# Miniprotein binders against p81326: the designs that were tried, part 6

Target 1, 226 residues: p81326
Amino acid sequence: MLHFGGFIMEINHISKILEKEREEYIRNKVEEYLKQGFSKDDAVNKANQSWRTYIGHRIQDVIYNLLKKFLKDSGLKVTTDKALNNRNLPEELDKVKRLIAINYGEYLFLPDADVIVYKVENNDIKIIAIISVKNSFRERRFETTYWKLKLKESPVTSHIKVFLATPDKDNEISYKCPNGKPKKMRIILEYELDGIYFLKEDFEETEKAKHFGKIVEDIIEISKKL

## First folded at step 11 (miniprotein)

Design G17
Fold by ESMFold2, fold request of step 14:
Structure G17 (fold): chain B 226 residues (1-226), chain A 83 residues (1-83)
Amino acid sequence: as target 1 above (226 residues)
Amino acid sequence: SEEEKKIEELLKKADELLYEAEELAKKGDYEEAIKELEEAVKLLEEALKIAKELGNEDLIKLVEFLLKLLKYLIEEIKKKLEE
C-alpha cells in the first residue's frame, strides 16, 4: 500500500494552505516599496506582482519536496529543471538532462519541466514523467502541450508522461463545459496532456483530470510498466 | 545517516497519527482527532530540529510544509467542533 497515505490524502490543500501567507506578505511588501519612494498605488501593484511570482515558486517547491519524499520508497527519484541547469552536475543528473533535452539544430534545450521523475535500474536511467506547475493561465496557456508534442516526436522521449499541476483558483480550466459551452483551454489541455492534477477539491473530475493526491499512485503504476 | 533515519521514523509516526485523526474526525470525535494531530505536530517539530541541525534544506522545506498542513487541519477541525 502507499506509504504516507495520511499526508497524501490531504495534499490537495497545498494552495489553500499557502494562501494564508498572502495578507502579511502583501502588507510587508507594500511597506518595503513605500520606503523605496513608490506611490501607494504603485507599491500595491508591485506587491501583488511580487506575490504572484512568490506563490508560483512556493507551490513548485512544495510539490518537489512532497514527491521526492512520497516516491522514494517505490524506487523513484525526483529532480527539477533548475537543478539540471547547474554547471556542476553529478553524472546521474547529467544523464537525466541528456535524456530529456530537445535538439533545435545548433541549440539544445530542456523542456519546461518544473519537476522530473525518473528511475535508475542497473546504472540505466529511465525518465518517467515531467510535471509542469501552473498557478495561472493568464500567459502561455498551452506551453505544456507544446513540450508534450515535442517529446512525442522522438521514440527515445515519446514514453515520457507530461502532467500539469494547478490550483486553478479562478476556474480557468476546472470544468469542460461551464455554462454549457466547451472551454477551449480545458478541452485542449486534457486532450494533449497525460494528466491534469488539481490542487483543490472543486473541479470536474475525469479519467485525466484528478485530485493532486492521485499523482503519486499514477506515477508508481506508470513506472512499473517501464 | 542515523539522523536521517530518525527523521524518517518521526515522519512515519506522524503520518500514522494523521491517518488515525482523519478516521476520528469522520466519526465526529473532533477533540480526540485534535489530540492526535497535536501529537503529530510535536513529532514533526522534533524532525524539523534534526533536519536543521543536518542543514538538509530539502528535509527542512518538507517538514515545514507538513507542519503547516497539520496546523491547517487542526484549525479546520476546531471550526467543526464549534459548529
Scores: ipSAE 0.806, ipTM 0.919, lowest interface PAE 0.8, mean pLDDT 90
Fold by ESMFold2, fold request of step 14:
Structure G17 (fold): chain B 226 residues (1-226), chain A 83 residues (1-83)
Amino acid sequence: as target 1 above (226 residues)
Amino acid sequence: SEEEKKIEELLKKADELLYEAEELAKKGDYEEAIKELEEAVKLLEEALKIAKELGNEDLIKLVEFLLKLLKYLIEEIKKKLEE
């Protein structure tokens, strides 16, 4: 029997499950914006924008909590870039932050790393992977590849695997050549990243483009090599 | 803690029931698959109660989503019965 494999394999339904929240969310947000004095058209547009942000955070939370639970017995720990930006970090997380931060001269920034997987062995910390969670690709389409390229520039971070997790409900990267036409975003993301994990059933599967259910096994296998 | 250990045991048993339900559904045994999933829902409802008593936001969010997932699967299998 696989540990929690049933739940992780069924996560592909996440967009359908969470979409049920949309109607109530939009209704409540429209009322909120109308009270602030926005026109009906502006309130609806702002509510839809708010939903896109909300649903992205919900998917990120689900992924974080599932991975935290599923990887625990393998000795792997999980955190988030939000947690690393907290004011008073525990020593362990402060070390994680220092090991993943990118230097821009007098400034230091974290990569866009919604979920970070690491291990601790005798107070040594090894960053295994970061996972960028994208619900849609309306803006910052290649943000994740930028961070992969920056991480490759330093011997301290060059080993870190960079994954993209997405339901891709609008089919922006689900296929390499839909209708015979190369999809630039899919081609470049698959080429540059260490993996793309889809939270849906219908996409073109390749060695790097897989169902999200495979991510736990892949992370565990990678961790054994580090 | 003992409460967190109990939640872990409930989640593991629910996952086992989910696996059994998936195997049953592959064989076309939809009514029995639904029965297994409904039992898994009961285990997760117990886990959610304990998580809320602990005030553990991460566990609450996890169990709430897993409940939604199980209920979604039950409805999908019911649709197959009606075909």
Scores: ipSAE 0.611, ipTM 0.836, lowest interface PAE 1.5, mean pLDDT 88
Fold by ESMFold2, fold request of step 14:
Structure G17 (fold): chain B 226 residues (1-226), chain A 83 residues (1-83)
Amino acid sequence: as target 1 above (226 residues)
Amino acid sequence: SEEEKKIEELLKKADELLYEAEELAKKGDYEEAIKELEEAVKLLEEALKIAKELGNEDLIKLVEFLLKLLKYLIEEIKKKLEE
């Protein structure tokens, strides 16, 4: 049974809801930088840069808290790469970390997976999905596809679904063929990933490119097939 | 805890009101949808107060965002009503 269906139907709007925080955030940051002795122009520029970092973390935090809540009644647990990137881990999280880590000879790295969904059955841990939350595509454009391909290289990790969640405010991946021309970034991401979930309404829907609210239903269905 | 169980019940009631409001809005019953959402906001405000008294940061963040979501929806429906 899908609890919280009312809220789940409306979480496509995360980016638009959080954007309303921008004006107050910028005002407060400008004042803070002016107190530090920056010129008005520099303070404004620094405040805008600060906002880009803030909103990225803010979106990730909201997604984490929503998924943690909405997946709980289905027996699914949620953690983050930041929680796993700590040397002093509880046993459960240490197992999660080992189950998604990629081996590079003498080095062991976690995929760039902002949110990890797993379940615990009879003290066994099954990784269901990792979710990369990407606010913009200015740098590391195909990092998520790289991690999907690395996970596919081993039968131990090849079952792990790799999703991208994004507001895509600059429309870098919202449409496959804008103006009649194939958009490489959208086409490659959609081909290689298990799903792209948009935190906005205006994008081209496909079997893999969906409204963010669909991620809850999709994860639950996948978990039942494992 | 009993406080966390109270928060859970308030969230469930708010979700039911939101679902009803969404159905009303689909039918064009915007004023009644707004009334349901305003009641859901009151339930979440109570849940937020309890979460803050507990100091449960995850619950505080969750409820704060859900409040923003409900208020956003009220604003959007009011725009449609004014058209």
Scores: ipSAE 0.803, ipTM 0.919, lowest interface PAE 0.7, mean pLDDT 90
Fold by OpenDDE base, fold request of step 14:
Structure G17 (fold): chain B 226 residues (1-226), chain A 83 residues (1-83)
Amino acid sequence: as target 1 above (226 residues)
Amino acid sequence: SEEEKKIEELLKKADELLYEAEELAKKGDYEEAIKELEEAVKLLEEALKIAKELGNEDLIKLVEFLLKLLKYLIEEIKKKLEE
């Protein structure tokens, strides 16, 4: 078992590490927005919003790159929805794009997919999993669930596993029933998704809710069954 | 490429050192843990250099983050030593 265990396990600190950049980032953005003619209050608000977007992307990038690296030895490939938003895709990626597309009758749309894991066997592409990466659940709380349900509706995509990876910074979904009160979001996400992977230690572990360190193994196992 | 393989080897070694360092830290051997992490940092710095030479942005980003992670861990362990 390629226990690439050290870096994957310690990824728990990702939010804290990246948050060290916040103060400087905010300061710079505030200055930028002030120069654009915004009021101080507006500049601060915009800077904070920009930070949320920025940090989210940073986390996504880290997770993408980690998975790319750790899955490579298993012959698995990764891409992103963003990478698929190109007019001139290589044949392989064009096939990937088509295999994850959701049918809306006259239109095909891609699910939100921060990471797409696939394999190539005998010139055939098999999509293994889609991973959504979320730092917090302030916005679009059930978006990943929506995509899972949509993918499940087609025999072409129904086999695709949909995972959520999150540090859950605000402890929104770390526990199902803290203090006896059900956390709707945790319960629904766990029920609808194929797995939730936490980039933290303090969470309620279940069959579907695991530490991020297990995601590579789980994906590899799924890939063997496809 | 040969360079990519070298990066992979360096990352693997760094990961192993990190794991060992964690085990050492759990045992209270903080000084030795820090030493191993510092060695891991050196390996990643080399990896980063190679990645930059290759112009592989994904690897650059990854290694840069991992470096930050290792440095963070070193700092955290150092705090424990002072405790």
Scores: ipSAE 0.587, ipTM 0.839, lowest interface PAE 0.9, mean pLDDT 92
Fold by OpenDDE base, fold request of step 14:
Structure G17 (fold): chain B 226 residues (1-226), chain A 83 residues (1-83)
Amino acid sequence: as target 1 above (226 residues)
Amino acid sequence: SEEEKKIEELLKKADELLYEAEELAKKGDYEEAIKELEEAVKLLEEALKIAKELGNEDLIKLVEFLLKLLKYLIEEIKKKLEE
């Protein structure tokens, strides 16, 4: 049994926990924007937009750190696309970067990757999975599917699993057909991606749509097959 | 390192206490659940101290979040006791 079973189960509260910081954050940002010369209404709107970005990053950080910790015991490593955006990378990370790069002819670009899971065996690096973390789906709804499809186009990257992790605060993808109406985004994401992992309890579970607590086990299982 | 092992041990114990607390709460033993969670908080506070001493930012962030989680759970259980 994976260690930290209690913490994994209670991850469902991540949004509620982090949202407690909202009031103070908004207050401080409003004050900042007022000092910049914005009207009160504009300052509030900008603060709210800033909060959406901020909370998204906070959730990404938490998920990254959790995965880093849980996967370490299995000998798996994690990094991020941001960590790879450096001119002077250690050899290991340079290899990781090259192994996830997408070919566009004259250019190589990295997929959006909030978490990159890989293993090192006998000095060989194998990329296992890329996890995209999204708090909401208001913007760039199918960006993760784009990257999955691009990764599939190359034999170098076609084996890489692409997962989405989300608290889905607004219940945009929690159910496939609520009230008999198909949710396009849920259906497409579930179809195209290798899995969706929810940091919540209230969602429609399927073979590909699971609780976040299962992601570590799934990744470990995938790693054994590589 | 030895310090990292200590952090891992503390996190493991805290996780175990959390699990036990959850089971207690399910049975309606809220007071005992809170006590176990409070003990878990103490363990994480120690872990945080060590993590800070090591300067491991990732561990610091993780433990800080877990502390917030435990405190949140304690508050939620306390609300249930008041109802």
Scores: ipSAE 0.579, ipTM 0.835, lowest interface PAE 0.9, mean pLDDT 92
Fold by OpenDDE base, fold request of step 14:
Structure G17 (fold): chain B 226 residues (1-226), chain A 83 residues (1-83)
Amino acid sequence: as target 1 above (226 residues)
Amino acid sequence: SEEEKKIEELLKKADELLYEAEELAKKGDYEEAIKELEEAVKLLEEALKIAKELGNEDLIKLVEFLLKLLKYLIEEIKKKLEE
């Protein structure tokens, strides 16, 4: 049994670990904004907004690097939408970019893709999965769903699995019907996406909603079928 | 590269130690769990050193986070020992 390792299983502490940096970060940003001429209240608000963006990126980076590491041994590769946002791409990445592009008639655009998993076989690229990493769902709650639906519209991209990975710190999608009240966002995301992977222990597990520790195995299994 | 392979080996060993430590902690063997985690920390510190020497930013970021994770887990287990 490929023990997909203790690190992936214990990733559920990511929010707690990174949150320790918040106080210092906020203090520094407040000072920065005050120096820029903002009021104290504005500086605090801006600092808090900056923190939300910052922590989101940090979580994305961690997940990207973990997946890169653990998928490597299986011969799978990873990249990001940001890495593809270049005029001069290596041939391999240029192919990846083209294979995930969504057609809008006169224009091709890339889906939001924090992690893109692909394999190379005999110089052919096969896209396996796109993973969106979200720390919170306060803004753009169904963005990942939109991209999944758009990818499904083309035979070129319809096979690509779309996953959401989240610590869901605010418990917005951890349970379907807490206290008997349906959580619309959880229900829709689980229905439309190929899977939701939680970086936490306290969530309602289903066939599609799993602990993040399962994502590597699931991706490898999908890759074998392509 | 040989250095990258070394990092991979260190990460693998650290991962194994973490798994063992978790199993020990589940059994209530907290002291032994902490020892395993501390050994894992040493391995990751070595990995971090190599990653920095290589200038691999992705690996540096990963290993730094994993170190924070291990240290966090050690602290959490220590709290249980004091209980």
Scores: ipSAE 0.589, ipTM 0.840, lowest interface PAE 0.9, mean pLDDT 92

Design W12
Fold by ESMFold2, fold request of step 14:
Structure W12 (fold): chain B 226 residues (1-226), chain A 83 residues (1-83)
Amino acid sequence: as target 1 above (226 residues)
Amino acid sequence: SEEEKKIEELLLKAIKLLFEALELAEKGDYEEAIKKLEEAVKLLEEALKIAKELGNEELIKKVEELLKDVKELIEEIKEKLEE
């Protein structure tokens, strides 16, 4: 049996691990863009943009693989919004897709989520949680709260927990009142979401704001109530 | 301080290999996953040796727990490979 507090807590090192890759990654991408005919300034800008996309995907992949590994023995399954947007969906994933869809009158849309946790009982599917992975909060700061509010509007989806997972390297949401001043983004995200899970050690821990290593236990506990 | 810095470097490299191995195992690349984990074990055993030379009991415990978890993961993946 794997410990829930085992190596999943090592994700707290993800920023240090990935930052060691940054210099080489940027160098290689600048060379690639220069060969494509971009100016040096344009190549550097594009390389930095490419890095932001790359690091976001790397963090998402690590979270996906950790959750899939640690939730499997509890009968919980994990998928992604990318997988749900494939043209040829397995029947199980097609059901997952239909169970998280939001009704906009004539239109039916999926909430944007990076990782989706669900369970299957006697061919019935129950969506447990949606996890949004954010490396930074420069843009689309409150998109996750919008989707939580939309999911709350229907009895079919109101039970779905919406979590945010982040390294928050720049301390944009790590503390509620740094230097005595309320941090609007942290306060609103914590109020509206079901939980914030940090991929680092140094942050203000609360009932809803926890180390990422606690997410497995929390999801399992939630699934027992559904 | 230099010994502590070396242990941290070994740990970060081992943890990176662990995450890579999990990704490989998910794709069904079990042989490659095991290779990554066996390399991680070697790095962790080196880190443990240094931690013991320092007498840092907290670090020794941390490395021993991680090493145990990685070895357990190797056995789990080997079982999947035999299937």
Scores: ipSAE 0.558, ipTM 0.838, lowest interface PAE 2.0, mean pLDDT 87
Fold by ESMFold2, fold request of step 14:
Structure W12 (fold): chain B 226 residues (1-226), chain A 83 residues (1-83)
Amino acid sequence: as target 1 above (226 residues)
Amino acid sequence: SEEEKKIEELLLKAIKLLFEALELAEKGDYEEAIKKLEEAVKLLEEALKIAKELGNEELIKKVEELLKDVKELIEEIKEKLEE
């Protein structure tokens, strides 16, 4: 596993890689929507919405595959919220799902946990961390913080680390005090979460705000304490 | 320079193919994953040639390390395919 350490740092280029796809993707989607009878303006708007969904899923998939690859030799397993929402859920993943569910009385809901890291010891499952992947903070900007607070409320989930992973292409949370002015979103996210991992080079690095490549080492160290 | 921009383009394409190959390998599509990685090798070899012509030692080292990692991944996936 460790021979691929430099490999994971190339994730910092993910935004540049995916942006090269944008022009062609939008063009193709506009044509599809126009064929469906949408106006030009509606087709462009829908194509841009489609792109945002697409790029978010692509980034999550890359993160999942990298973590699965680099954590395998440490005995750690990785899954996704998409896998946990599958109708035909294998027993191991059903246990993972139940171990992260939040109890609201008569109802159980999953937190926003795009990627989940866990380990299996003697048929027992221990959830190590959940990683929320955000490409943009346009909507539901503090949802990850809410889920961290809910997980802290129960003794059975309070140990679970909650991380945010983001390219933050538009610099919405990259700096605490840009131009000398406190950035509320960055400050609250960093305060409440266990870590923020940036998929880019340029940001204000702190003890909780790190390059994404550091996440593997951090997860392994955390898992040793459990 | 124009050469440095060309190398960056080749590197980004190769890294994209690398990420796609990891996804394919996870699904068990080992032959397709190998194809993507072999394409990435060709792009990295082209980038290395340009970096050597430019004489950029840092860039040469970066491309050589990435090329080594990609080739090792190809062998790892081939081993899984033979199982």
Scores: ipSAE 0.245, ipTM 0.674, lowest interface PAE 4.5, mean pLDDT 86
Fold by ESMFold2, look of step 13:
Structure W12 (fold): chain B 226 residues (1-226), chain A 83 residues (1-83)
Amino acid sequence: as target 1 above (226 residues)
Amino acid sequence: SEEEKKIEELLLKAIKLLFEALELAEKGDYEEAIKKLEEAVKLLEEALKIAKELGNEELIKKVEELLKDVKELIEEIKEKLEE
């Protein structure tokens, strides 16, 4: 298998590498939307939104494939919220879906988890962690914290670790007190989540805020305790 | 410089091939994955040659590390074919 350290060099640069493709992507999408009859201003806005969705999915796919490869030999399995929303769900994934569901009285809802790590022992499934992948924090800033709090409310889900993975290219949560001023978003996320993993080099490292290269080791250690 | 832009272009192409190869290997298309990785090696070797001509030690180290990783991946996929 790929050595994790070597792949981390590339994943720490993934958003920068993909950003070099942005201008061509935006140009092509604007042309596409203009052909559909949208105004110039609407086509540009839609193209920029399309790029944000695209780059977020690309980063999520890379993280999913990396975790699947490097956790396999430790007996850990990986799936995604996309896979769990398929209508013809295999029995194993149906069990995973039910084990992460949040109870709202008469209703059960899935948390907005991008990547889910679990293990199977004697046909029994144990959820280890969910990883939320965020490219930016302009919207849905505390979504991951909300889901962690909901999972903590039940003894059957309270063991599930909730991680955030982000390139944080705009430095929205990279430092606790930039310019001497407390950054509420970073402080709350670090306090409430089990870990924040940065897909870049420049950030304030703490016990919970780490380089993404630590995530495989951390997940394996957690799985040994469950 | 134009040389630095050429290296960046070669690295971007090689990294795209690497991601394509990883996707192919996930689907079990190992022979196609190897072909993509071998193409990436050629691009990285060209990038390394230019980096050495520039004397950019930081860039040389990064390209050598990526070359090592890609070559190791080729061998790992070849071993899966033998199973």
Scores: ipSAE 0.000, ipTM 0.216, lowest interface PAE 14.2, mean pLDDT 80
Fold by ESMFold2, look of step 11:
Structure W12 (fold): chain B 226 residues (1-226), chain A 83 residues (1-83)
Amino acid sequence: as target 1 above (226 residues)
Amino acid sequence: SEEEKKIEELLLKAIKLLFEALELAEKGDYEEAIKKLEEAVKLLEEALKIAKELGNEELIKKVEELLKDVKELIEEIKEKLEE
């Protein structure tokens, strides 16, 4: 019965928007690194690495702002791992942090949780979902599945939904059988995670692999069951 | 076509401004957010004009819906500014 505004779907354009910025960004970063004393080859390499980090942060920020906007009317709150790592957290955020942390004996670690969705009812906090944002699957392809499995090991965290959000611009996980053979990475990610949300139009939709715009409705439905 | 490429360029610029305005509004920079959204409205109105000239009914509907959403966001932020 809930209706969500259409402009959340405009995130499907994020890769094209960022691509238009790439040339100027790389040029400016090469100049910066040359001024710092790096060789031309090193400056170019560092600029390309800087670009990958930059677009990751840009996409994460867009996701955070869209979710905050579209979940607010349902009483759901959104925070980030960056906010949770600050000193002197407000009591509410300190509780959020403690409710997602995993105990490793002497050590307490947060899972890979770029964006966290939670609700507050009668001063109690319930974690609804964590969202991992991945621009590329070149490294740490299954890190999110590891964190999902760790969260399932404790009754305190086992209810937390773990989602992956990705533009997947290189089509690394967009299809289950892209050449007539099962794509291992897509199959495992979809099986282990609670959902994969694509920031683009062209991919194979399933019960767990959806357009990003559907994440709002899904989170709201999950929150009603908790 | 040239017209379809122009519409896409206008849409991408407007969507970028929309995302920037959402970020600004979350920081409390309401006046700057409104300025970004007003620029996005102009771009969307231009895109709508071209879409109507092409007779692309589905694109017209999508641009009109986005334009309505952006205008509503402007009014929402204006209310925040006056609080």
Scores: ipSAE 0.742, ipTM 0.901, lowest interface PAE 1.1, mean pLDDT 89
Fold by OpenDDE base, fold request of step 14:
Structure W12 (fold): chain B 226 residues (1-226), chain A 83 residues (1-83)
Amino acid sequence: as target 1 above (226 residues)
Amino acid sequence: SEEEKKIEELLLKAIKLLFEALELAEKGDYEEAIKKLEEAVKLLEEALKIAKELGNEELIKKVEELLKDVKELIEEIKEKLEE
């Protein structure tokens, strides 16, 4: 049984917890945008967009904090793409940034890397995993898959595991073939990625599709093989 | 039932506090993290009481496990605060 297994399992409630704040958040944002001179319709639309961004960040923050906490005793470190966007990076994070960069010939770009797990051994940095956090799949459905494939194209990054973490509130990828109809997005994501971790209980479990509670042990196991 | 709704409400409040406490602890705000966790313990203990009254074994087990984890986390953070 994973240390703090009960606590990790409670991540299932994150969407419900955040949803309780939605009405007040939207109301406050609408008022803010109206004061800025936007029309009512524009204010509502902007508030809804702000909410989607907000809840996405909140979920990401929770996942980040959980991973940081539960991987610490294993000597693993956690950072984010946001932390890497700073001009003055400490040497360690500068190395992390370089080790996840995708080569486009004249340019290097970073993959979407909401959470980055790495280890430091003898002053050498090894990137273990990138976790992409998605609250919904309405937009950019296969972006994580794209980055996984790009990382595989280089011997420098080909070893990096790419995971998706999601509450999948709308059940877009929870099941492969609900009612006998294949869900293209679930099938492709599961095939191309190294794993999908659900922040919920009602999903089709497979070798690659697991509850988020298993991500810590999986990452630790991967780290031992690098 | 009304009792089940109350348990759910207590759990959601407690879980929110747990996530907030974890964030605080990761930022080094250990004292405030402990306060939130202690509040969460109170909520969970109340939930456990109601669950026992209802005889819901599954819920009892869940809450007990969570209480154990939260208490352990409090002790870990306390150790860091004394360091």
Scores: ipSAE 0.603, ipTM 0.839, lowest interface PAE 0.9, mean pLDDT 92
Fold by OpenDDE base, fold request of step 14:
Formats: C-alpha cells, sequence, structure tokens
Structure W12 (fold): chain B 226 residues (1-226), chain A 83 residues (1-83)
C-alpha cells in the first residue's frame, strides 16, 4: 500500500474545497475590473474567466506537489513546463527540456507539460511521463492527444507516457456511454492517451481510466522498465 | 444528520490544510507547514470523536487512516527542519 494512500484519496474533495472560495474570488475580481473601467457585465465575465484559470493552476499545483512528494523516495524527479521556461537552466533541466522537445523542421517546440516526471541514471536523463492537468474540457479538448501523437513520431520521445489528470467536474469524460450515448471525447482520450486519472469517485473505471490514487504506482512501474 | 454535516465540514477543512501544508513544505517553509498539519490533526480528532459517537465504522476508518498519514507527514517534515 502506497505510503500516505489515505491522503491521496482525499484529492476527491479538491473541487468542493476550491468552490468555497469562488464567491469571494469573483466578488474581488469584479470590483477590480470595475475600477479598471469595465462595465458590470464585462467585469463579471472577466472575473469568471479569471476564476477558471485560477482553479486550474491551483489543481495543477496540488498534483505537482503530490507527485513530487510521493515519487521522491523512488528516486524520481518532477518538474514543470514553467520551470523549463528559462534562458538559463541548470544542466539537468536543460537536458529535460531537450528530451521532450518536438521537431517541426526549422523549429523545436515543447508540448504542453504541466508535470514532467524523469529519472537520472548514470548521468543520463530518461523522461518517464508527462501529466496534463485539466479542470474542464470547454476548450482545447484534444490538445493533450495532439501532443501524445507528436511525441510518438520520434524515437527520442516515443517512449514518454502521456497522462491526463482531471476532476471532470462537469462529467464530460467520466463515462463512455451515459444513457447509451457515446461520449466522443472520453473514447478518443482513452484510446490515444496512456491513461486518464480522475480526481473523483464517480467515473467508469477501465484499464486506462483510473482513480488518481493509482498514478504514483503506475509511474514507478513504468520507470522500472526504462 | 447534523452530526454528519459537521464531520464533513471538519474533513474538508482538514484536507484543505493538508494541501496547503504540502505546498509550504515543498517551498521549504517547514515551520508553517507543521502548524497547518497540527491544526488538521485537531480537526480530524474532533471528526473522529463524532464518528465514533455515531457508530459510523466507515467514517471512523477513513479518519483514522488520515490521522495516521498526517502524523507521519509531520514527522517527516520535522526531520527536514532539523537538517
Amino acid sequence: as target 1 above (226 residues)
Amino acid sequence: SEEEKKIEELLLKAIKLLFEALELAEKGDYEEAIKKLEEAVKLLEEALKIAKELGNEELIKKVEELLKDVKELIEEIKEKLEE
């Protein structure tokens, strides 16, 4: 049993915890935007957009911290795309950045990589997994799938596992065929990605669709095969 | 029931503190992390008391497991603080 397994399972409450902050956050942001000269309607819309971005970052930070903590004892390291967005990187992170880069001919670009898990063995860096964190699927529904497919095109990156972590608050991908109607997004994401990890209990479990509590074990297992 | 609602409230507060403490610890703010975790322990102990009074075995088990994890995390952070 994973050390601190009980704590990891409580991630199910993250959405409810954050939702309690929404009213105050929205109120403060509306006031801020009104002071900037926006109309009431514009201020409300901007505040709601800001909230979506804010909670997305908060969830990502929680996931990052959990993975960093629980993978540490296994000798695995964790970083983020933000940490890689620097001109002057430590040698280790510079290597990580290069090992996840996608070739577009004249240019190299990085995939969206909210969390990057890697190991260092004999001075060689091996990228194990990229975790994309999505709070909602209103926009860029298949962006993670695009990056997975691009990573598979190169022998340098083809081994990298791509996972999606989500609370799926709106229940967009929790079930494959609710009421007999296929959910296109769930089916495609599950097919193309290496795994989907839910920060909730109410979902259809499959070989690839699991509770977030399984992600640490899965990553450790993958790391042993590399 | 009113008691069940109270347990849920206590759990949500405690879990929030756990996530905050983890963030603080990762930033090297070990003292503040420990304070939050100690507060979480108090909340969980209160929740456990109510759960026992209700005779809810599932909640008892859940809270006991969380308490164990939190206490272990406190000890790990304390070790880092002494380094």
Scores: ipSAE 0.600, ipTM 0.838, lowest interface PAE 0.9, mean pLDDT 92

